# VH-VL binders against q17rb8r558to768: the designs that were tried, part 16

Target 1, 211 residues: q17rb8r558to768
Amino acid sequence: TAELSHLTKNVPIFVCTMAYPTVPCPLHVFEPRYRLMIRRSIQTGTKQFGMCVSDTQNSFADYGCMLQIRNVHFLPDGRSVVDTVGGKRFRVLKRGMKDGYCTADIEYLEDVKVENEDEIKNLRELHDLVYSQACSWFQNLRDRFRSQILQHFGSMPEREENLQAAPNGPAWCWWLLAVLPVDPRYQLSVLSMKSLKERLTKIQHILTYFS
Short names: E, the ipSAE of ESMFold2; O, the ipSAE of OpenDDE; V2, 0.75 times the mean of E and O plus 0.25 times the DockQ between their complexes.

## First folded at step 5 (VH-VL; framework fv_romlusevimab)

Design s32
Fold by ESMFold2-Fast, scan of step 5:
Structure s32 (fold): chain C 211 residues (1-211), chain A 120 residues (1-120), chain B 108 residues (1-108)
Amino acid sequence: as target 1 above (211 residues)
Amino acid sequence: QVQLVQSGSELKKPGASVKVSCKASGYTFTSYAMNWVRQAPGQGLEWMGWINTYTGEPTYAQGFTGRFVFSLDTSVSTASLQISSLKAEDTAVYYCARGYDLWSGEFDYWGQGTTVTVSS
Amino acid sequence: SYVLTQPPSVSVAPGKTARITCGGNNIGDKSVHWYQQKPGQAPVLVIYYDSDRPSGIPERFSGSNSGNTATLTISGVEAGDEADYYCQVWDYSSDYVVFGGGTKLTVL
């Protein structure tokens, strides 16, 4: 609902790993604080919480991604199995705590739309070039690694006709960032970007570095 | 805790060579580029180039081709800068600096600097 | 080669706002980073990607970048902010890092 799309104050934060728009993020949760957090998200009807990586100076990073809860199983062994998918990206404005888990006031991030015709043409050319490089990188991986990636993240999303239809840009960019063997600090840098051109350029450079 | 610790100051005569080392700790060495930046007395920061810590491939700025060599010893997480045929104009503080990502060029951590003085 | 231009010096009274500019052709299309360097010390990153602050940098430090000018703004300036400030970009076309010439900030 419209109300749920405006969750920006006292947002519950799971401090654990990177999450990305449209990318599945299955969770196995043992900690009582996080089981409580997830249960509350379901009971209040929001069915969303934020995911941030740890940061030694601020407890957790300044940028993260909302996770939308699709299904939850509470198991007798104390484990919770949570099926989530990445939603909107955000920047942290204020940090807090509730019942042992972190909270934040946030602002959502959206890519800045390119409106100039020549810039849109250049963006399309860059996109198509980087997509081809990503396909080549993935196809050249050993079968075992490709199988593991397919099992955990699914297949690489197809190219989209309209690069700016989604506020976070093409889904394949986020799928690729989730599977590339790069440092979480670099992944966080890319997650925080509001320019599709800059994001494609950095992804291209990562692919070149590991080729 | 990320740290870059450089070797001590050097006093050299013209024509000699010097090797400055930069030992990294607190992160995965091969996941970040290592940059070299020079600062002559009373002057600004001058980028010399970088080395890809994963491949070992160096890239030199135009003014630093020839006498300058970037190298790595990944077993001890150390990057090194060697300057051959030293000239008086090589007198400077030499910094190693970690690139936060592979091309953005922002340097989130710096070594303390190594002073190289070429005189006599 | 790409060139960044900074004023050589800026003076400001304590508690006032200092603005240090960094000029470059279409610099708004590039990401600008800012460093603070105190005498005898290594530079410290104070702003990255135009406007983001590293952990530990006071919120008095802010940045902007548009058109041909990037600006580092220091509000409520303190004596401890006295330093040389350098802007920096990564020029993707040349694959070179470019530093501005530096600006000496004098407080009072």
Scores: ipSAE 0.000, ipTM 0.441, lowest interface PAE 18.7, mean pLDDT 86

Design s33 (at its last look DockQ between E and O 0.77; V2 from the best seeds 0.00; counts 0 for: pae E 2.8 > 2)
Fold by ESMFold2-Fast, scan of step 5:
Structure s33 (fold): chain C 211 residues (1-211), chain A 120 residues (1-120), chain B 108 residues (1-108)
Amino acid sequence: as target 1 above (211 residues)
Amino acid sequence: QVQLVQSGSELKKPGASVKVSCKASGYTFTSYAMNWVRQAPGQGLEWMGWINTYTGEPTYAQGFTGRFVFSLDTSVSTASLQISSLKAEDTAVYYCARGPYDLWGEFDYWGQGTTVTVSS
Amino acid sequence: SYVLTQPPSVSVAPGKTARITCGGNNIGDKSVHWYQQKPGQAPVLVIYYDSDRPSGIPERFSGSNSGNTATLTISGVEAGDEADYYCQVWDYSSDYVVFGGGTKLTVL
């Protein structure tokens, strides 16, 4: 609709790293183009911009995640310290430029809800199994790596009672994807999925690989 | 930038052993699984199994247990396939192929292949 | 146990469209990858995850996957497209990677 059009067209894109729904993404912004981008996002009231990894053919990847600005501190030397958290995922439809930074027309992604009662039961069983596997993997990490993860990303989110309440599925899936030592290509693959079942299955295989 | 370079062709007699190596470069070796695929003369592609480059754990498809051993030298980013007690039916081109740490993703880079010929 | 069925050969005239099928029980629920292999060469990935193209693969190559049949479509076929084509899936129940038997594409 018209109410959402400004959030899907000419969206400013920070080309840097992976971002995930509900996961913190603190940024130190030095480049003048990105400082301008952040200031404009604040002044227009959207307080959001997209985050994509670079891509050799298309400048940046076809999928990304919106970052919501929680707080910003502009330093006297021109640097900005920006506290953000991941929001909605998106697919890139068209690429553009604005004052040296990239922009995109996007469409938001959300998981397809499972309505069949037996399939919901199976999804819950898969979820609980994978969550248990994730907890075991995290608890069995070497103390140094576990401490670093806790400091940077916080603790693993608790499992949610309603697996399909959020359009992006359970928060712990995204926290885990952020901390797993996997190639950005596979992180992008998981980010682009619209099936919670597929995402849990993929995460399970990743966990099995590293255990 | 990403390359998989395999060792040269081998001509062996039945009962001998052979070791095929696959040296990876241009990426973080332990972030991807290494798969082995065989192709007998005039035949199709046959998946033999994979090795987890992070843990070192090999997994073999049915029919490739016992005489076939997947191994790793992470210090030089090299995966190896050893075949012992060679038989004529082992004659094939052996490929290493980079795949995701899970098995349902694509094999995006392949070695050039190593021809192993077993004849008396 | 899981089997992928490809026609052994497909012939097509230059400039026409070739369709190479890969049949499997409920293959539409799996992700299908396609490889091109020319004589004496290693396979090259041409389509992954049903319909995505790797960098460097022409737009003439496209894929689909639904029900019991996945299809690799090559439009405006060129002589250089003559090769063997293989489909591939992962079968969860066996935890095996499965290749189709291959299809020889002949451009006449």
Scores: ipSAE 0.000, ipTM 0.464, lowest interface PAE 16.6, mean pLDDT 88
Fold by OpenDDE, look of step 6:
Structure s33 (fold): chain C 211 residues (1-211), chain A 120 residues (1-120), chain B 108 residues (1-108)
Amino acid sequence: as target 1 above (211 residues)
Amino acid sequence: QVQLVQSGSELKKPGASVKVSCKASGYTFTSYAMNWVRQAPGQGLEWMGWINTYTGEPTYAQGFTGRFVFSLDTSVSTASLQISSLKAEDTAVYYCARGPYDLWGEFDYWGQGTTVTVSS
Amino acid sequence: SYVLTQPPSVSVAPGKTARITCGGNNIGDKSVHWYQQKPGQAPVLVIYYDSDRPSGIPERFSGSNSGNTATLTISGVEAGDEADYYCQVWDYSSDYVVFGGGTKLTVL
C-alpha cells in the first residue's frame, strides 16, 4: 500500500467548508455518505480525506486541503464528531463519485522556494510586517470575537525562524486566513498560491481593508 | 466473539403469525443496525429492511410493508421479525444480519437463519 | 430499481482461478460486497468495499470493481470453495440494499 500521507487517487472529498494546513477543523458528521466515508477512513487506516468548498460549476472547488483525523467520537445513533487538522493542500485533477460522496484524483501543492538571498530578506521583512499587522488586527478585535476565535481555532501560531521550512509556509498565515471574515473565493485563491510572498501580499491587503 | 443466534424453525398454517428472534452477543447491540434478509427455497437473497437498534425505528423494503414488523428488546440484545397473515410464499429462510448505520457497508455477521414453512 | 446481474453458474477445476462477475450500471461508483453461501449455511462475507478482505478469509479471495462490472476472483480454487456467491450494494437513490441473483460455483 502507498504511504498514507501520499494518497492521490480516489481521495474522498468532504464538501463543506474551507480547510487549511495546521488548522483544526472539527466536524459533526450526520449524513450517511459521510458517515461511511469516515468509517472507511478509519477502517482502512488512512484516517484522511479531502475538504473542499462547494462550487456551482464543478460540484466542489478545484483546490482543497487534506484533513487528518485525530479522533472520532461515534454516537449511538450513527453520527460522529470528528476531530481533524489540516494537512497538505491539493489541486483536483479528476472528479469522481463513490457511494454518494465525491472523490478526486489530486496533486499536492507545495510552496516554491525562494533561493535568492535578497529575495529571502525581502520576504522576511514582508512576513514580519504582515505578522505585526495581523497581531494588531487581532488585538483590536472586540473581546467577544477574540474569545470566539480562540475557542474555535486556538491561539495564533508564533513566527517561525525559517519561513520556508514547511511546504505550506508559516502556520500563522493559515490561522489568520481561517479567522478572517472574507469570502471563500478569496480564501480559496490564497490557498491555491504557491508563493508565500503572494499569500502575504493578499493577506496584507485583507488586513488593510479591515483596519 | 460476535454472534447472532436466531430462533428455531417454524411450521405454520396460512393466516397464522410467526415471530423470529435474533439474539446478538459479543458487541454493543445498539452500535450496529440489524438487517433482515429473506431467502426463498432455491432462490437468492432478498433484503427486507433494517431496524435502528438505538432508536427502534424500522425501515421496510418495498414488498415488506404491512405484514412484516421489526422490533427490539434491547434489554436482551434481541431483534425480532414478526410476520402476520402468513402465506405460502412466505416460506423461506430468514436471516438477521449486522450492518453499519450508514447502510453503505457490509453485513459482516449473520444469524444462522430461521426456516419458516407455511403449509396447509 | 437498481439491478445487479450475476451469471447463474461458473465452473472451475481445482487449482485454477474462478472469476465471478457482478454487473450493474456504474457499479464502479458503488462499493460492492461479496458473500459466500454454502448449502444449508448462512452467507459469509468474503469481500467488502470492492477489494477488502475480512479477517479469516484466505488471500485467495480478491475483488475488483470498475465501470459496470465488479469481479470476485478466487485463485487456487479448492473443493471447499464450491458455494453460491452473491454480490451486494447499497443503492443510494432508492435507499435499498440490492443483492445479485447469485452465482453457483462448481468445482469440477
Scores: ipSAE 0.682, ipTM 0.868, lowest interface PAE 0.7, mean pLDDT 93
Fold by ESMFold2, look of step 6:
Structure s33 (fold): chain C 211 residues (1-211), chain A 120 residues (1-120), chain B 108 residues (1-108)
Amino acid sequence: as target 1 above (211 residues)
Amino acid sequence: QVQLVQSGSELKKPGASVKVSCKASGYTFTSYAMNWVRQAPGQGLEWMGWINTYTGEPTYAQGFTGRFVFSLDTSVSTASLQISSLKAEDTAVYYCARGPYDLWGEFDYWGQGTTVTVSS
Amino acid sequence: SYVLTQPPSVSVAPGKTARITCGGNNIGDKSVHWYQQKPGQAPVLVIYYDSDRPSGIPERFSGSNSGNTATLTISGVEAGDEADYYCQVWDYSSDYVVFGGGTKLTVL
């Protein structure tokens, strides 16, 4: 897990892929509506927009992740090459439309902090176990898959000393979800979770099957 | 400073042709689209279309296909509008206007206008 | 095919507030740009993206857009504000520009 501005009303939504906190999300933007959306975000200084996966019933999913624009290259033909990184997760409250692209009123999601000392200990134990399992999985990958992951996503983030310091929980969890070839609906379920325990549990289940 | 300077007014007879030029300065010419807007005497603004200044590909609004041709000379940052087979109803002020390539933006800078008068 | 409707004229006393409307089906879902044109002059952008002002445009000029109506508001109207005002959108279905018919503001 980065912190960003407090946009909550009429937030521009890019309907494309799954994004995760802290995870880079490079984009090649060619659709007129999204070219306009990106240009305006830069012009107004907000430099961010939401990312949601498509949904057949509601046009886009009920949960998403904000993307912070790190750099943009506007090409003369109007296409944009946009370097983004995931920020805060959100829940969609209300859907709208502006200039052909989707908008949303949103509420940001944060993990619910566990305060009980015994629960914190148990959480740490689970975390460390699942982290070790993730590391083992990564090291046991065939060389071609491991190098492909390193090229596109970088190294797995280091463990964080305070599991609950970041509002979205440990960055390595999100990195792992981005890397794993998991169905978007399963990924969306994990994105919506406010419990680190639940997230870790789900990750563990994934790793168990991925032998 | 962004500036669009158009060629001088023209008096033409029906059947003739005219070429209106629009010279851009103060910005990277190929980073913005060039739009053409017509205004007949006492009438409102009417969008004629635009030209992609990078590729040279024109797009014409409905009603402006045929006698109206957009062109570029990027070596001198100039966009041109040529009107052939002039008719009396072509009498108007013709503006060039800078706009974004995404087509869904504003026209932030305009040329001063070129009056084309067609009369016998 | 998208149509913008403006009143032909609006008269306002000096120092008062002028409101110029631009009607269109679901225009609140579009970005509206406004241009001022004085006699014999080229149009000048005064509001873009519903409510933003270009550099050099007085704060007296403001804009709003919701539902089926966008509005250009000029507070403290001065004689120099006397002009034709045009609203403009893009129709993303056709990729065409649409201008309103224009509103003549008279300061009396």
Scores: ipSAE 0.441, ipTM 0.781, lowest interface PAE 2.8, mean pLDDT 89
ESMFold2 (binder alone), look of step 6: mean pLDDT 94; pTM 0.959

Design s34 (at its last look DockQ between E and O 0.71; V2 from the best seeds 0.00; counts 0 for: pae E 2.7 > 2)
Fold by OpenDDE, look of step 6:
Structure s34 (fold): chain C 211 residues (1-211), chain A 119 residues (1-119), chain B 108 residues (1-108)
Amino acid sequence: as target 1 above (211 residues)
Amino acid sequence: QVQLVQSGSELKKPGASVKVSCKASGYTFTSYAMNWVRQAPGQGLEWMGWINTYTGEPTYAQGFTGRFVFSLDTSVSTASLQISSLKAEDTAVYYCARGPYDWGEFDYWGQGTTVTVSS
Amino acid sequence: SYVLTQPPSVSVAPGKTARITCGGNNIGDKSVHWYQQKPGQAPVLVIYYDSDRPSGIPERFSGSNSGNTATLTISGVEAGDEADYYCQVWDYSSDYVVFGGGTKLTVL
């Protein structure tokens, strides 16, 4: 059995929407193929599967995010409500099929750490600036939208003292990416980035557009 | 303990009808689909179809439409197979088998019901 | 329709290893389940999802599935293993459950 945290071969892929590290992703599963996928994930003990958006050329995108199953509620009619949260990002290396659902061989993505002190300082400044912009954007949203976001995604995570402590960087960046009404292609581009600076820059650009 | 207990052997004339029952116990009846499998004498297993034990909706495999009817009595956790206008070729052992709604494995089977059709 | 092909019979001496194959087009993309049926008895699940064993099934029973062939392997065959064995898949294209023709395992 593969290590639970490092499943890289024949990873079952749920083809649906974007998922992000640390971001909750509740699912309503009613297709038999995905019912099976979820059941097997639980039975094998992995309790994980990959999430990718659909792609017209390749069935599903080249990048995705692992989802950790926290809880599954099986309904009497065979449907299930699955409580999941985003884990590691991954790149697809090989695509396959199993019982009608997609599988993939994957490699996990982690941010490249910045070692130079000046670069770290600059990164911190950029981070703080974009965070402030994000807060401003969110505060200026209409009450209806703000409430919907809070209900679905929860509150925006707080700033972290160490920006490079987590392999995926600050959690608030992913929260923001999840709530921003942008094209999945843009979201996917950010998800694939291994540079926090690049992600922040892209996010800032999006925020500026919506300001 | 999960159990599927089927009704006893049947001897029928051509043109008659038969109803085979399958009583489930030891689990939540509506949480699993009930499959029906036919096995003619000396032959292999043949999937007949399944019934959704929650909705009551039956699905029949090719070749098992018309004369074959799946039904439920949920109050007693029982699935039934009715065969009308019996033919000699209907002579077989009929099994009910529990399966998940995701088309996984049949983990529990009834003991089988022998239906013999002879003039 | 999707078809599963099994050899009609396999013979093995006690203590030896029996291998029962189940052929199907791209069967490796499907989960294969195996059932044991002794004379006058109902089938019993012995392998599910290619290689998993239900509780109570001896470790002597194992399964593999790749390409166009799934295999049920029974090591250290015992007289009690003499039975018919059926492979089974769900064909998601037709939404049908499909059984193989069955293999009679004879213990010599």
Scores: ipSAE 0.835, ipTM 0.920, lowest interface PAE 0.6, mean pLDDT 94
Fold by ESMFold2-Fast, scan of step 5:
Structure s34 (fold): chain C 211 residues (1-211), chain A 119 residues (1-119), chain B 108 residues (1-108)
Amino acid sequence: as target 1 above (211 residues)
Amino acid sequence: QVQLVQSGSELKKPGASVKVSCKASGYTFTSYAMNWVRQAPGQGLEWMGWINTYTGEPTYAQGFTGRFVFSLDTSVSTASLQISSLKAEDTAVYYCARGPYDWGEFDYWGQGTTVTVSS
Amino acid sequence: SYVLTQPPSVSVAPGKTARITCGGNNIGDKSVHWYQQKPGQAPVLVIYYDSDRPSGIPERFSGSNSGNTATLTISGVEAGDEADYYCQVWDYSSDYVVFGGGTKLTVL
């Protein structure tokens, strides 16, 4: 929505793990600073915050994903269980601090739309091929690993008819990136891409490696 | 309607003990921390610490260890502050205040209990 | 460890604007809450998280916080605004609540 899209200044950042558009990201919050961050997000009506991995040079990475709060359960032992789902991707423009947690000024990322008819046809063919490879990879995993993935991330999203309807491309790409056993550097690289073709190509290379 | 009602004023001799109570109503007692704040005559507000109303675990600020004890009676939604071996410097108004478990703002306060220590 | 500094007193004529400051090292990186205390009464929260206003607090009350100074601003001051005002932060570094020394606002 317009109000949510306008949240670009002094955005609270949870520095922890990778997050991806449409992908569930359940969190266990222990520290008072993050309990405060979650509570303030709810109080102000924003119900969102950014998620970034740590960075050795700049405290946290230049790219991340917004998390939308779906539910919060405050446990008597001082823990909070926060049910979130990934929203828009962003690039960090400026870093700050507030109440012991990081903040950032950000700009949202959106995939560049392919408009050439031949390129759209090729993109669909690439998509269908990679989706098939992803399904095969997942179905051929040991039951134990498949069970763990289903519990944490849910089932693989269905294919979408219009590949460019969503600003971040098809949901299954992000689900797959979340579950593939790859280095966070690869995940961050893919998250920062503004080309669906480049993202599908990279995912295909990763899948081929694990075949 | 949230209310915190404290016990009445106390006049004590040095070396005595005093217990100040704070009865909460109008909300789920265990959903908020209870904080204690002291104000000496003509002085400002001084945070003493807080107690987790669900676990019963107290946390004391520097200078309020040893003689000061925070406790609860959850059956009657009451938090208490006990001060032992009273000194003249303990003369103050003692407030209870409701706060979040992340120690943010104090949105509701008790009316205060005056404790006077004199010979 | 962390210290908040307030002027001990501020005087303002009725209908004018009062500004009460709260100084602290990098206080802009902390959330500031403000309390009003009238003689013989308990403190009342008037501003929380720098600039948010609780229900029932007049629009005349506003707050800001940047750099090393937070400010409580009271526009169109009324006689009933005479009180002591305290700023407060939670110092996440020490996990302690810190109050400023208080400012007595005199109207007239």
Scores: ipSAE 0.618, ipTM 0.837, lowest interface PAE 1.9, mean pLDDT 91
Fold by ESMFold2, look of step 6:
Structure s34 (fold): chain C 211 residues (1-211), chain A 119 residues (1-119), chain B 108 residues (1-108)
Amino acid sequence: as target 1 above (211 residues)
Amino acid sequence: QVQLVQSGSELKKPGASVKVSCKASGYTFTSYAMNWVRQAPGQGLEWMGWINTYTGEPTYAQGFTGRFVFSLDTSVSTASLQISSLKAEDTAVYYCARGPYDWGEFDYWGQGTTVTVSS
Amino acid sequence: SYVLTQPPSVSVAPGKTARITCGGNNIGDKSVHWYQQKPGQAPVLVIYYDSDRPSGIPERFSGSNSGNTATLTISGVEAGDEADYYCQVWDYSSDYVVFGGGTKLTVL
């Protein structure tokens, strides 16, 4: 098996938490299987692995996010401190196993771009409204909660000039989903979306719920 | 260059003790685990266990508890295997081999130390 | 405990291809490492992670692993390849190392 030689085949999967495009995902790894998985990704030069949440029916969820390795600190006591950031989203096509960790054949996801100029205008209007709602929500948090978010996730990314330039849409959307305490199934549903309009609509509903 | 140099061959009587040393050079000693592998005459390779070179915690394979003790002297980058109450069945070549702290490969081996136990 | 099974010997003519097998239940789900040992010498790593080759090992050494069988393949065999060959895995349920019984390659 060509575990680390194919970017869409036999992709190593870390089954742990929800990861999002552009969002840092620091990891503290103890298990030999995941230490091996990470060391091999560095040795082969791919420097990435998939992150998926667990699933009771299928071992791990049908959707996930690739993590790009920025830094790794291997410790002799069995810990690995891994600094990652989210990259491409993916859909799981086929599941496998190697050395006690999960693998997957995957298909990458990108947003479908809106090309109609009237629809682009409507999308911009929705985006600006929801972004303003997100900023208001963040500004109205108690100082302690805001400080915790800033410490762990950093500040909310600024709005982007071109909403559709990035294949996954605006970074602030993913940041917001990472900081909001929503149900994992709901988070997973949003991760799988290829429509920025749908994502913004879902974010708006979430913000209303936590208002 | 990475090198593991083991102590010389030993001829012992049953009931005696022996200490096999393995001196590492050319790398950061505590960055790799040290494994011990036995090979009886005409037989295959048998993993005895390993020692965490940072914590000093040993792990022994089945059948290698009790009389077999792994130890370290990190000040001289040396791992040691002590065998007490030697038996004829302990006659073998003993290798040290470095490996990662995960389920990886043994990339460098010592030259081996022959221990012969004969009445 | 997990068991690796190798044929005790393989004979091959110079210049031909030798194939040394390592059998184990679901061995394709494990990473297999291969070691060459010449008489009176320490083992030398020749293949790791099923198919990767360490620096200094000729390209004629290759490996594969699927299902219940891993295979070390040596193409264009030379007299200097005559040795014992061992496969090795980790049993991740026990955290123990398992070696195969070894295969003597004879070059006639």
Scores: ipSAE 0.475, ipTM 0.795, lowest interface PAE 2.7, mean pLDDT 91
ESMFold2 (binder alone), look of step 6: mean pLDDT 95; pTM 0.961

Design s35
Fold by ESMFold2-Fast, scan of step 5:
Structure s35 (fold): chain C 211 residues (1-211), chain A 119 residues (1-119), chain B 108 residues (1-108)
Amino acid sequence: as target 1 above (211 residues)
Amino acid sequence: QVQLVQSGSELKKPGASVKVSCKASGYTFTSYAMNWVRQAPGQGLEWMGWINTYTGEPTYAQGFTGRFVFSLDTSVSTASLQISSLKAEDTAVYYCARDWYEYGAMDVWGQGTTVTVSS
Amino acid sequence: SYVLTQPPSVSVAPGKTARITCGGNNIGDKSVHWYQQKPGQAPVLVIYYDSDRPSGIPERFSGSNSGNTATLTISGVEAGDEADYYCQVWDYSSDYVVFGGGTKLTVL
């Protein structure tokens, strides 16, 4: 009963790619195991499943992001078109299997809030600096590449006035991680962070490398 | 209302061919795949395969390759099953059934077509 | 290949409860559907997705699925329930439909 109100046990896991809070993740699903997984998520009323990137040693990564199902079309040709958006991040506690797809027991992650007013001011200054750097990087991309990003991920989210209103921090950070041409191992490292300051610092490092 | 209407019974000699048709009405034909299921006299239900009504691509269960062909005529909302080189063991009732893909179930069935193969 | 096992027959007195089982390896991890077939008629879907009823199916029909056994339960059995009952799963690895062998329900 508790597991039904808080989806943390035997959570279905789609092993494919990185997913991030607030970022759209449209899926074109062909494999029968994942079509079944999505159908079950809809029918149980949770309308959510986990997304993890593959891992050579443990089958899938220790961290992932929940995907919320917004819409689904089961096509007569066996394809499923699934409109999802990233939700809560999680850490994997135990791994399992169900009808050929992976499952996990999980623990949700949230950013640690900064309470000191001077530290909040410093966070805002860092945020604004990194955001400007992100805007410059995106606007200086070749037109063809920038057009592809806009088509798949949409526009970069606007800055939020309250940096700590959302448990995962500003939406633009996650949009940027989705579009940056970096190794999934690095993306996974950033996804696992519980500090907005640490996440902004690492994003800044990536942007500096590509600038 | 949703209906599947199949062609009438057939009596054939060994080596002949037969074509069973299944005409759909009351829904968008290309939005649902069509299953074929066989039932030999006194025996249970046996799944033969399915056909994608949008692409026309058939999928056959292992025992039903070669002599069995699934086809469509989308202009008249009809799916067909052709059996060539008929054998006595092909004697059965053949059903078409609409695929309820969300659940993996078959929600609407044709009335069945009896095919008898005898000398 | 995946196999579903049903008892060939079950007998029940009118007004009593009939239980028809469907055995399969880890069948509780799959979705089970049930069909009723009366002599000379096409099958009719009576339970889908383990326990859900299509429109028009009486509440006395119910289903469950756990571990290695799925069960179709018919409470307050009526003479008109006499039929063959088939369980079915979709084997997602092969994209194949698998039927049980069928159970003949005899009322009295």
Scores: ipSAE 0.000, ipTM 0.441, lowest interface PAE 17.4, mean pLDDT 86

